# VHH binders against (R)-2-hydroxyglutarate dehydrogenase (hgdH), part 43

Target 1, 331 residues: (R)-2-hydroxyglutarate dehydrogenase (hgdH), of Acidaminococcus fermentans (d2rju7)
Amino acid sequence: MKVLCYGVRDVELPIFEACNKEFGYDIKCVPDYLNTKETAEMAAGFDAVILRGNCFANKQNLDIYKKLGVKYILTRTAGTDHIDKEYAKELGFPMAFVPRYSPNAIAELAVTQAMMLLRHTAYTTSRTAKKNFKVDAFMFSKEVRNCTVGVVGLGRIGRVAAQIFHGMGATVIGEDVFEIKGIEDYCTQVSLDEVLEKSDIITIHAPYIKENGAVVTRDFLKKMKDGAILVNCARGQLVDTEAVIEAVESGKLGGYGCDVLDGEASVFGKDLEGQKLENPLFEKLVDLYPRVLITPHLGSYTDEAVKNMVEVSYQNLKDLAETGDCPNKIK
Short names: E, the ipSAE of ESMFold2; O, the ipSAE of OpenDDE; V2, 0.75 times the mean of E and O plus 0.25 times the DockQ between their complexes.

## First folded at step 17 (VHH)

Design i6 (from y5 with I99Y; framework vhh_7xy4_2; at its last look DockQ between E and O 0.77; V2 from the best seeds 0.68)
Fold by OpenDDE, look of step 17:
Structure i6 (fold): chain B 331 residues (1-331), chain A 121 residues (1-121)
Amino acid sequence: as target 1 above (331 residues)
Amino acid sequence: QLQLVESGGGLVQPGGSLRLSCAASGFDFSSYAMAWVRQPHGKGLEYIATISYSGTRTWYSDSVKGRFTISRDNAKNTLYLQMNSLKPEDTAMYYCARYIRTPEGYTYDYKGQGTQVTVSS
């Protein structure tokens, strides 16, 4: 089985290779993303492709895969929006995804951004890196144990985030579409309105449902405490970016941390230093540093997360090849 | 055994109103989000509204937003759909559905037998 893996970074290669010892695939890892005809054509001679986020298996690229004789399409992500699933099915491609991988990876990043904003470490370290060691009023911080943390979305990632904040001594409240059992020791479930009213820090870990739209709206922000911190390491589409910018500018938000952007493919993965960003909203976000902290979708960029993604993907391929089905088949 | 029993459907003129009810049994109703879906004749299943387990959050499809209201009474194990300003295009079989989380997002795992709503002059 020849397998082409897209968007593989150098630091990830050892993990791909190590995991493959159990499977024995003929793997080729490339740093390129599936985002052009040329990158799709790279699959010539391969039986399977393993995609990641911002790899776009659109109709054009799927046609290329079909022409080239690719048999299996896998994504090492929980999200599948980057795949035209209906058309892929029409073309007869078995597909599989990775429903879960290291909730800690994303949760810990969210907590990190929250804490950086709370304690102004981005601001202070950027100054000391320039040899400015003066202490100013902006550096004055609230301790997290004196904060109420609101978690919106209490799935696997949200629960871990809640646990971490609880471990740091914060009062943790949360909201989910469903009642979550067994979390009473570290998180009190309340209404979204209560989350907004009481929280000094809010972190979003909800899925994006197109029909439901953004969670963070102007109304959402209006209901938050003045000076509160918002963190989004889930999906860019969950946030009205313009509304968030306005909130930060007005002081309604004390800070905004994000690992995702709506339309992030235009900037993430690129070195645009010294350039003006094409998207004016993104330019504005960057300009709001250190009140706004952006990581370029690093949530799953950890040793454990990558390992899990790769292992599950390899297993998915094996299952599909041997049985015609797998537990993580995209249906 | 899990059961969802819809009621309240009928024939109504355009601009009229109906209130649908769904009686739930056989599961912890208060712990689950619930939804209304509908199926016009000859068409597929269409999502129209969802409500969180506590009833504090609601979502609506664009087609019914501003006209329909989903609500619930957990003490009575009952889901409701208030339908106002009904249109002929609202004609469909309406189903109460239990909303669940999946690795891919959300879906419906159970639905009732449905109640017919017909909007016609």
Scores: ipSAE 0.611, ipTM 0.848, lowest interface PAE 0.7, mean pLDDT 95
Fold by ESMFold2, look of step 17:
Structure i6 (fold): chain B 331 residues (1-331), chain A 121 residues (1-121)
Amino acid sequence: as target 1 above (331 residues)
Amino acid sequence: QLQLVESGGGLVQPGGSLRLSCAASGFDFSSYAMAWVRQPHGKGLEYIATISYSGTRTWYSDSVKGRFTISRDNAKNTLYLQMNSLKPEDTAMYYCARYIRTPEGYTYDYKGQGTQVTVSS
């Protein structure tokens, strides 16, 4: 079974190889994305492809794959909008995705950003990097064990974040649209208004549902405690960026951390050092460092998350090849 | 056995009001987010409104916001839709739906048989 894997970074190669020991595929990993006729033609002689979100399995590339004799289309992503699913089904391609990989990866990044803001480590280390070792009043911190942490969204990732903060000694409360059973040992489920009223730190782990709009609105921010910390490592559309900027500028938010931005494709993955950003809101967010911390969608860029994405993709291919079906089949 | 039974539909003139009910059984109703969706004749399902498990959060499609109110009574295992200022385009079969969590968000896993609402002079 010959498998072409697109969009593979150098650091991921050992993981692709190690995971393959249990499967025995003939794999080729390329840094290229599926986005041109030329990159689609790289699949000549391959039985299967493993895509990433920046790959475009559009009609033209799917036609090329069909001509080349590619049989299986896999994506090591939870999102599938980069595949023309209807046309791929018309051409007879079985397809599979990776619905989840490592909730710990995302939760840990959110906790890290929250703790950096709480303990002022970005502020302080940026100064010591310039040989300024003076201690000032801004560095004085509340210990997390004296904080209430609010978790908005109690799916898999939110529950891991709650468990981590609980393990650090914080009081943890959370909100979700469903009642979440079995969390009583580490989290008290409360209303959104209680999360806003009581939390020193709020971390967002809710899904984005277009019909529901943003979760973090001007009203949300007004109801938060003065000087509280907000972290969003879920989806950029959950947050009204302009409202957050206003809240940081006024001191309503003591800090804001994020791994996602609404419209992030314009900046994430690019080296824009020394340049003015086209989006003025992103320019303002960058200028608010170290009260604002931005990581460029790194949540799943970890050893365990990549291992899971790759292992599940290899298993999906095995299942499709052996039975014609798999639990993660794109319907 | 999981069951959602809608009622309260009927014929109403434009500008009128109607209250739909949905009786739920066979599952822990008070733990689930619930929705109303509708299907105009010959068309696909249209999202109307969602309510959280406790009733403290609600969402509405743009087409009904300000006119419809979703609510629930967890003690009675009943979901409601108060429909005011009805328009002819509100004519449809209305369904009560149960959401479940998925890795990507939420999806309907069950709908009732529906109740017909017809808005005509």
Scores: ipSAE 0.684, ipTM 0.903, lowest interface PAE 1.5, mean pLDDT 93
ESMFold2 (binder alone), look of step 17: mean pLDDT 84; pTM 0.840

Design i7 (from y5 with A33S; framework vhh_7xy4_2; at its last look DockQ between E and O 0.84; V2 from the best seeds 0.00; counts 0 for: pae O 2.03 > 2)
Fold by ESMFold2, look of step 17:
Structure i7 (fold): chain B 331 residues (1-331), chain A 121 residues (1-121)
Amino acid sequence: as target 1 above (331 residues)
Amino acid sequence: QLQLVESGGGLVQPGGSLRLSCAASGFDFSSYSMAWVRQPHGKGLEYIATISYSGTRTWYSDSVKGRFTISRDNAKNTLYLQMNSLKPEDTAMYYCARIIRTPEGYTYDYKGQGTQVTVSS
């Protein structure tokens, strides 16, 4: 069984190899993404592919895969919108995905950004990097145990974030569109208005639902406490970027942290040092450092998350090849 | 057994109003987000509105925003859709639907049999 794995970084290779010990595939890992005719042609001689979210299994690339004799399409992602599922089914490709992987990876990054903003570590370390060791009033911090932390979205990731903040001594409240059972020892479920009114820190862990639109709007920001911190490590479309920029500039937000941007493909993964960014909102966000912290979609770039994605993908392929089905089959 | 029973449909003139009801049974209605969807004759399902478990948050498709109001009464296990300023384009079978969480977001895991709304002179 020959497997081509796209979008693999050198640091991930040992995880791909270690996970393969239990499966015995003939794997080739490449740093390239499936996004051109040329990268689709790389699958010549392979039985299966493992994709990432920046891989596009569109009609052109699926036609190429069919001509090359590729049999199975796996994606090490929870999202599947990068695959033309209807056309792939017409061509007879069985497909599978990774519905869940380490929620801790995302939650920990969100907590990290919140704490960096609360304790002013980006501001302070950027000054000491320039040999300025003066202590000023901006460095004065509220301890998180004296904060209320609001968690918007109480799925798997939001609950882990709530648990971490609770473990640090914060008062934790949260909101979700469902009633969430079993969280009472670390989080009080409240209305969105109460989260906005009471929280010193708000972290977003809700899914993006097209019909619902953005969660963080001008009205959302208006209702937040003056000087509060906002963090979004979920989906870029959840946030009105222009509204957030205005809120940081006015001081309504004391800080904003994110791991995602609406339209992030234009900048994430690229070295644009010394260049003007095409998107003027992204240019403004960068200019607001250190009150704005941007990480380039690193949420799942951890040892445990990569292990989860790879193990499940290998198991999905085994199940498809041996039985024609698997629990994570894309229907 | 889980059941969703829609009612309140009928024939109405353009500009008129109707109130749809959905009686829920067989599950903990007050814990679930709920939706209204519709299916015009010969077309696919169209999203109309969503309401959170407590009723405190609501969302609407652009086609009905400002004209329709989703609400719920958790004590009566009932979901409502108030439809005002009805247009011929609103003619469809209307369904209430239960929402569940998935890894990718939300989906409808059950919808009722529907109630017909016809808007015509």
Scores: ipSAE 0.677, ipTM 0.898, lowest interface PAE 1.4, mean pLDDT 94
Fold by OpenDDE, look of step 17:
Structure i7 (fold): chain B 331 residues (1-331), chain A 121 residues (1-121)
Amino acid sequence: as target 1 above (331 residues)
Amino acid sequence: QLQLVESGGGLVQPGGSLRLSCAASGFDFSSYSMAWVRQPHGKGLEYIATISYSGTRTWYSDSVKGRFTISRDNAKNTLYLQMNSLKPEDTAMYYCARIIRTPEGYTYDYKGQGTQVTVSS
């Protein structure tokens, strides 16, 4: 079976190849994302495609796949919004996704951003890199053990984040749409309002539900403690970007860390150094450094996460090919 | 056996109000987020409102915001939907649904038999 893998970085290639030893596919890994007709046409002669985030299996690209004789569409992501699932089904494509890979990868990044903002390490290290070793008032920090950390979303990633903060000595409170059992040792479940009222640091790990809209709104921000830190390594759509900018500018937010942006495809993956960003909100975010820290969707850019998503994807393909079904089939 | 039983539907004039109830049994009601959904005749299922397990958070579709209120009484194992300023386009079969988490997000694993709401002059 010939498999085309999109959006593969050089450092990931060894993992794709190593994992493939067990499966024996004829794999081709390309750095390109599925985002144009031309990139869709790359699938000529392939039986299956493995997509990632910001690969768009829209109607146009799906038609191309159908014409080319592609049989299987896989995504190595938990999210599937980048796929027109209904149309893909109409065209008869079996599809599969990766429901979980490494919750630690994302949780640890969220914690890192929080700690960088709390201890002003981005600010200080950028200065010392320029050989400025003066200590100023901005560098004064709270210790995390003296902080209350609020976790919004207590799924797999949120729970890991909670555990990490708890391990660092913080008081951890959390909120979820569901009651979560078995977390009482490291996280107290409270209302969202209580999270907002009490938290020095808030990290978001909730799923994005279109019908529910953004979680971080002006109202959300208004209820937060003055000077609190907000972190979003989940979905860009969960945050009103303009509201966050205003909050940071006013000092309501002491800092904002994010690994995702609403509309991130326009900037992530690109070297735009020295250029003005087309999206004025993104320009403002960048200008708010070091109060705003942006990573370009690196949550799953770890050895363990990549291994997991590749292995599961390969297995998904095998299951679909052999049985017509798999546990991770997109329904 | 898990049961969800809706009630309170009926015929009402435009601008009128109805209060729907959903009686839950056969599961720990207080541990689950709940939703109201509706299905107009000949159309698909439409999301209306969601309430968290503790009742502290609520969400609404744009079509009902400001008019409908979802609430719950966990002691009574009952979900409510207060519907004000009803419109003809609100005519549908209304269902209460239990929400569960899935890898893709959330879904409804159980819904009641439904109660018919008809808004007509």
Scores: ipSAE 0.204, ipTM 0.667, lowest interface PAE 2.0, mean pLDDT 94
ESMFold2 (binder alone), look of step 17: mean pLDDT 89; pTM 0.887

Design i8 (from y5 with I99L; framework vhh_7xy4_2; at its last look DockQ between E and O 0.90; V2 from the best seeds 0.78)
Fold by OpenDDE, look of step 17:
Structure i8 (fold): chain B 331 residues (1-331), chain A 121 residues (1-121)
Amino acid sequence: as target 1 above (331 residues)
Amino acid sequence: QLQLVESGGGLVQPGGSLRLSCAASGFDFSSYAMAWVRQPHGKGLEYIATISYSGTRTWYSDSVKGRFTISRDNAKNTLYLQMNSLKPEDTAMYYCARLIRTPEGYTYDYKGQGTQVTVSS
């Protein structure tokens, strides 16, 4: 079976190849994302495609796949919004996704951003890299053990984040739409309002539900402690970007860390150094450094996460090919 | 056995009000987020409102926002939907649904038999 893998970075290639030893596919990995007719046409002669985030299996590209004789569409992501699932089904494509890979990958990044903002390490290291070793008032920091950390969303990723903060000595409170069992030792479940009122650091790990809209709104921010840190490594749509900018500018937020942006495809993956960003909100975010820290969707850019999503994707393909079904089939 | 039993539906004039109830049994009701959904005749299932397990957070579809209120009494294992300013387009079978977590968000794994709401002059 010939498999085309999109959006593969050079550092990931060894993992794709190593994982394939068990499956024996004829794999081709390309750095390109599925975002044009031309990239869709790359699937000529392939039986299956493995997509990632910001690969768009829209109607146009799905038609191309159908014409080319592609049989299976897989995504190595938990999210499937980048796929027109209904149309894909109409065209008869079996599809599969990766529901879980490494919650630690995302949780650890969130914690890292929080700690960088708390201890002003981005600010200080950028200065010392320029050989400025003066200590100033901005560098003065709280210790995390003296902080209350609020976790919004206590799924797999949120729980790991909570555990990490707890391990560092912080008081951890959390909120979820469900009551979570077995987390009493490291996280106290409270209302969202209480999270907002008490937290020095808030990290978001909730799903984005279109009908519910953004979680981080002006009202949300207003209820937070002055000078609190906000971290979003979940979904860009979960935050009102303009509201966050205003909050940082006013000092309401002491810092904002994010690994995702609403509309991130316009900037992530691109070298735009020395250029003005097309999205003025993104320009403002960048200008707020070091109070705003942006990573370009690196949450799953780890050895373990990549391994997991590749293995599961390969297995999904095998199951679909052999049985017509798999546990991770997109229904 | 898990059960959700809706009640309170009926015929009402435009501008009128109804209060729906859902009696839950067979599971730990207080641990679950719950939702109301509706299905107009000949149409698909439509989301209406969601409430967190503790009742501290609520969400509404745009179609019912400002008119409907979801609430719960965990001590009574009961979910409620207060419907005010009812419109003919609100005519549907209304279901109480239990939410579960998915990798992408939430889904319903169980819903009741439903109660019919008809808004007509």
Scores: ipSAE 0.761, ipTM 0.909, lowest interface PAE 0.5, mean pLDDT 95
Fold by ESMFold2, look of step 18:
Structure i8 (fold): chain B 331 residues (1-331), chain A 121 residues (1-121)
Amino acid sequence: as target 1 above (331 residues)
Amino acid sequence: QLQLVESGGGLVQPGGSLRLSCAASGFDFSSYAMAWVRQPHGKGLEYIATISYSGTRTWYSDSVKGRFTISRDNAKNTLYLQMNSLKPEDTAMYYCARLIRTPEGYTYDYKGQGTQVTVSS
């Protein structure tokens, strides 16, 4: 079984190889994403592909895969919108995805960004990197045990974030569209208005539902406590970027951290040092450092998350090849 | 055992109003987000509105925003849809539906048999 794995960074290679010991596939890992005719043609001689979210399996690339004899399409992602699922079904491709992987990876990044903003470590270390060791009033910090942390979205990732903040001594409240049972030891489930009114730190872990629109709107921000911290490591579309910029500039938000941007493909993964960014809102966000922290979609770029994604993808391929079906089959 | 029973449909003139009800049983209604969807004759399902478990958050499709109001009474295990300013285009079978969580977001795992709404002279 020959497997082409797209979008693999050098540091991930040992994980792909180690996970393969149990499966014995003939794997080739490439740094390229599936996004052109040429990258689709790299699958010549392969039985299966493993995609990332930055890949797209559109009609053109799926036609190429069919012509080349590719049999299985796997994606090491929970999202599947980068695949034209209906056309892939028409061509007869079985497909599988990774419905969940380490929630700790994303939750930890959100906690890290929140704590960097609370304790002013980006601000402070940027100054000490230039040999300025003066202590100023902006560096004065509230301890997180004296903070209320609001978690919007209490799925797997949100619950891990809640547990971490609880373990640090914070008062933790959360909101979800469902009643979430079994969280009482570390989180009180409340209304969104109560999260907004009471929280010194808000971290977003809700899914993006197109029909529902953004969660973080101008009205959301107006209801937050003055000087509160907001973090979004979920989906970029959940946040009105212009509204957040205005809130940081006015001081309504004491800080904003994100691992995602709506339209992030124009900047993430690229070295644009010295260049003006095409999106003027992204230009403004960058200019607000260190009150704004941007990580470039690193939430799943950890040892455990990559291991989960790879293990499940290899198992999905085994299931499809042996039985024609898979628990994680894309319907 | 899980059951959703819609009622309140009927024939109404354009510009009129109807109130739909959905009686829920066989599950913990007050823990679930709920939705209304509709199916015009010969067409697929169309999203109408969603309400959170507590009723504190609501969402609407653009086609009904400002005209329809979703609500719930958790003590009665009942979901409602108040439909005002009805148009002929609102003619459809209306279903209440239960949402469940998925890795990508939410989906419907159960809908009732529906109640017909017909808007004509």
Scores: ipSAE 0.756, ipTM 0.924, lowest interface PAE 1.1, mean pLDDT 94
ESMFold2, look of step 17: ipSAE 0.747; ipTM 0.925
ESMFold2 (binder alone), look of step 17: mean pLDDT 88; pTM 0.874
ESMFold2 (binder alone), look of step 18: mean pLDDT 88; pTM 0.877
OpenDDE, look of step 18: ipSAE 0.722; ipTM 0.896

## First folded at step 18 (VHH)

Design l1 (from i2 with I99L; framework vhh_8emy_2; at its last look DockQ between E and O 0.87; V2 from the best seeds 0.78)
Fold by OpenDDE, look of step 18:
Structure l1 (fold): chain B 331 residues (1-331), chain A 121 residues (1-121)
Amino acid sequence: as target 1 above (331 residues)
Amino acid sequence: QVQLQESGGGLVQPGSSLRLSCAASGFDFSSYAMAWVRQAPGKGPEWVSSISYSGTRTWYATSVKGRFSISRDNPSKTLYLQMNSLRPEDSAVYYCARLIRTPEGYTYDYRGQGTQVTVSS
């Protein structure tokens, strides 16, 4: 079976190839995204395509795939909004997705940002890189074992984050809309208000629900401890960005770490060095360094996460081809 | 087996109040977030309100915010919806629903038979 893989970065290619040893596909990996007629036409002669985020399997591209004789459409993402699923089904395409990545990838990044802010490593390393080795009062830090860490959202990622902080000796409390069982050894479940009241560090790992709106609001921030650290590696929409900026500026927040922004497509993936950002809120966030740390959506940009995405995708394809079904079939 | 049974619906005048109840059985009620959804004739289902497993967090649709109140009693495995200042547009079948986690957020895996609420002068 010939498989075309879109949006494959150079560093990811060895993983695609290594994982394929078990499956024996004839794979072609391209850096291009499915976003034009021309990129859709790349699938000529292929039996299957593996998409990623920002690959758009719209009606036009699906028609091209159908014409070219593509049989299977896979996405190595949990989200499927980039695929016109209804039309794909109408055309008879079996489809599959990857519901879960490495929770560690995102959790570890969140912990990293938290620790950087707690120990002021961004501040200090940026100074020493300029050969300033003076120690100042700002560099004084709490040890994490003397902190209470609040985890909002205790899904797979949140639980891993909780475990990591617990392993570092912190007191970990958490809140979820569901009662989570089997976590009592490393996380005490409490109300959101209690999380806000007691936490020195809060990390968000909740889903964004449009109907519910942002979780981090002015009210949320008001209830936090003065000088507390907030980390969001989940969704940009979960936070009122303006409120967060104000909180950092006022000192209410001691720091803010994020891997996501509301409207991040305007900046992430782009080299805008020396330019003023179009979004004034983003400009302000950047200006608040080192109190604000922004990573450009790197949560899943890890060897393990990529491996998982690829392996599950390959398996999905195998199952679909052999049985007509798979556990991760898009219904 | 999971069972959800709504009650408390009826015909009322605009401005009046109703309290809906949902009796849950067949699962650990206290561990699950719950929701109310409604469906009016000719319309699709509309989310009304949600409540966390402990009852400490609640969410409301904009259309009912300030008028409706969701609550729960975990020992009796009962979900409630207090509806005040009812309007004709609130007329619908109201369903109790159990929430579950999905990769993208939340959905419902069980729903009751519903109770009819009609607001009319």
Scores: ipSAE 0.745, ipTM 0.906, lowest interface PAE 0.5, mean pLDDT 95
Fold by ESMFold2, look of step 18:
Structure l1 (fold): chain B 331 residues (1-331), chain A 121 residues (1-121)
Amino acid sequence: as target 1 above (331 residues)
Amino acid sequence: QVQLQESGGGLVQPGSSLRLSCAASGFDFSSYAMAWVRQAPGKGPEWVSSISYSGTRTWYATSVKGRFSISRDNPSKTLYLQMNSLRPEDSAVYYCARLIRTPEGYTYDYRGQGTQVTVSS
């Protein structure tokens, strides 16, 4: 079985190789993303591809894959919006994805951003990097053990975030559309209004449901405590970016951290140093550093998350090839 | 054994109101988000409205927002849909559905037999 793996960084190669010991595929890992006709044509002679979120399995590229004799389309992502699923089904491609990978990877990044904002470490270290060691009033911080942390979305990632904040001594409350059993030792489940009214830090771990729209709206922000911190490492569409910018500018939000942006493909993965960004909202967000922290969709860029994504992708391919089905088949 | 039983449908004139009910049994109703889904002849299912486990959060399809109101009574294990200002395009079989969590979001694992709503002059 010959497998072309797109978007593989050099640091990930050992994980791809180690995971392959159990499967024995003939793998080729390339740093390129599936984003042009030319990168689609790289799959000549391959039976399967493993994609990432910045790989676009659109009509053109799927036509090329069909012509080249590619049989299986795997993606090492939980999101599948980068694949034209309906057209791929028309062409007869079995597809599979990775529904879950290390929840700790995402939760830890959210906690990190929250703590950087709470303790003003981005502000402070950016100044000491320029040899300015003066202490000023902006560096004065509330200890997290004196904070209430609100978790919006109590799925697996949100529960890990809640556990971490609880372990740091915070009072943790959370909200979900379902009643969540078995969390009482580290989180009190409350209404969204109560999360908004009581929390010094809010971290978003809810799914984006298109029909439901954004979670973080102007009304959401208005109900938050003055000077509170908001973190979104889930989906960019959950947040009204313009509303967040206004809230940071006015001081309603003391800080905003994110690993995702609605429309992030225009900037993430690119070196745009010294250039004005085309999206004026993203330009404003960058200008609000260090009150706004942006990481460029790093949530899954960890040893455990990559291992999980690669192992599951290899298993998905095995299942599809042996039976024509798999538990993680894209419907 | 999850059971969902819809009732309250009927034939009404445009501009009328109807109240749909869904009696739930065989599961811990108060722990689950619930939804109404409708299906007109020859069309696929269309999401109408959802409600959180406690009833404190609700969502509506743009086509029904402002006209329909979802609610629940957890002690009686009953889901409701108040349908005001009904239009001919609201004609469908209406199903109540139980939501479950998936890695990507939510999906339906059970729905009832449905109740017919027909809006005709």
Scores: ipSAE 0.765, ipTM 0.930, lowest interface PAE 1.0, mean pLDDT 94
ESMFold2 (binder alone), look of step 18: mean pLDDT 88; pTM 0.877

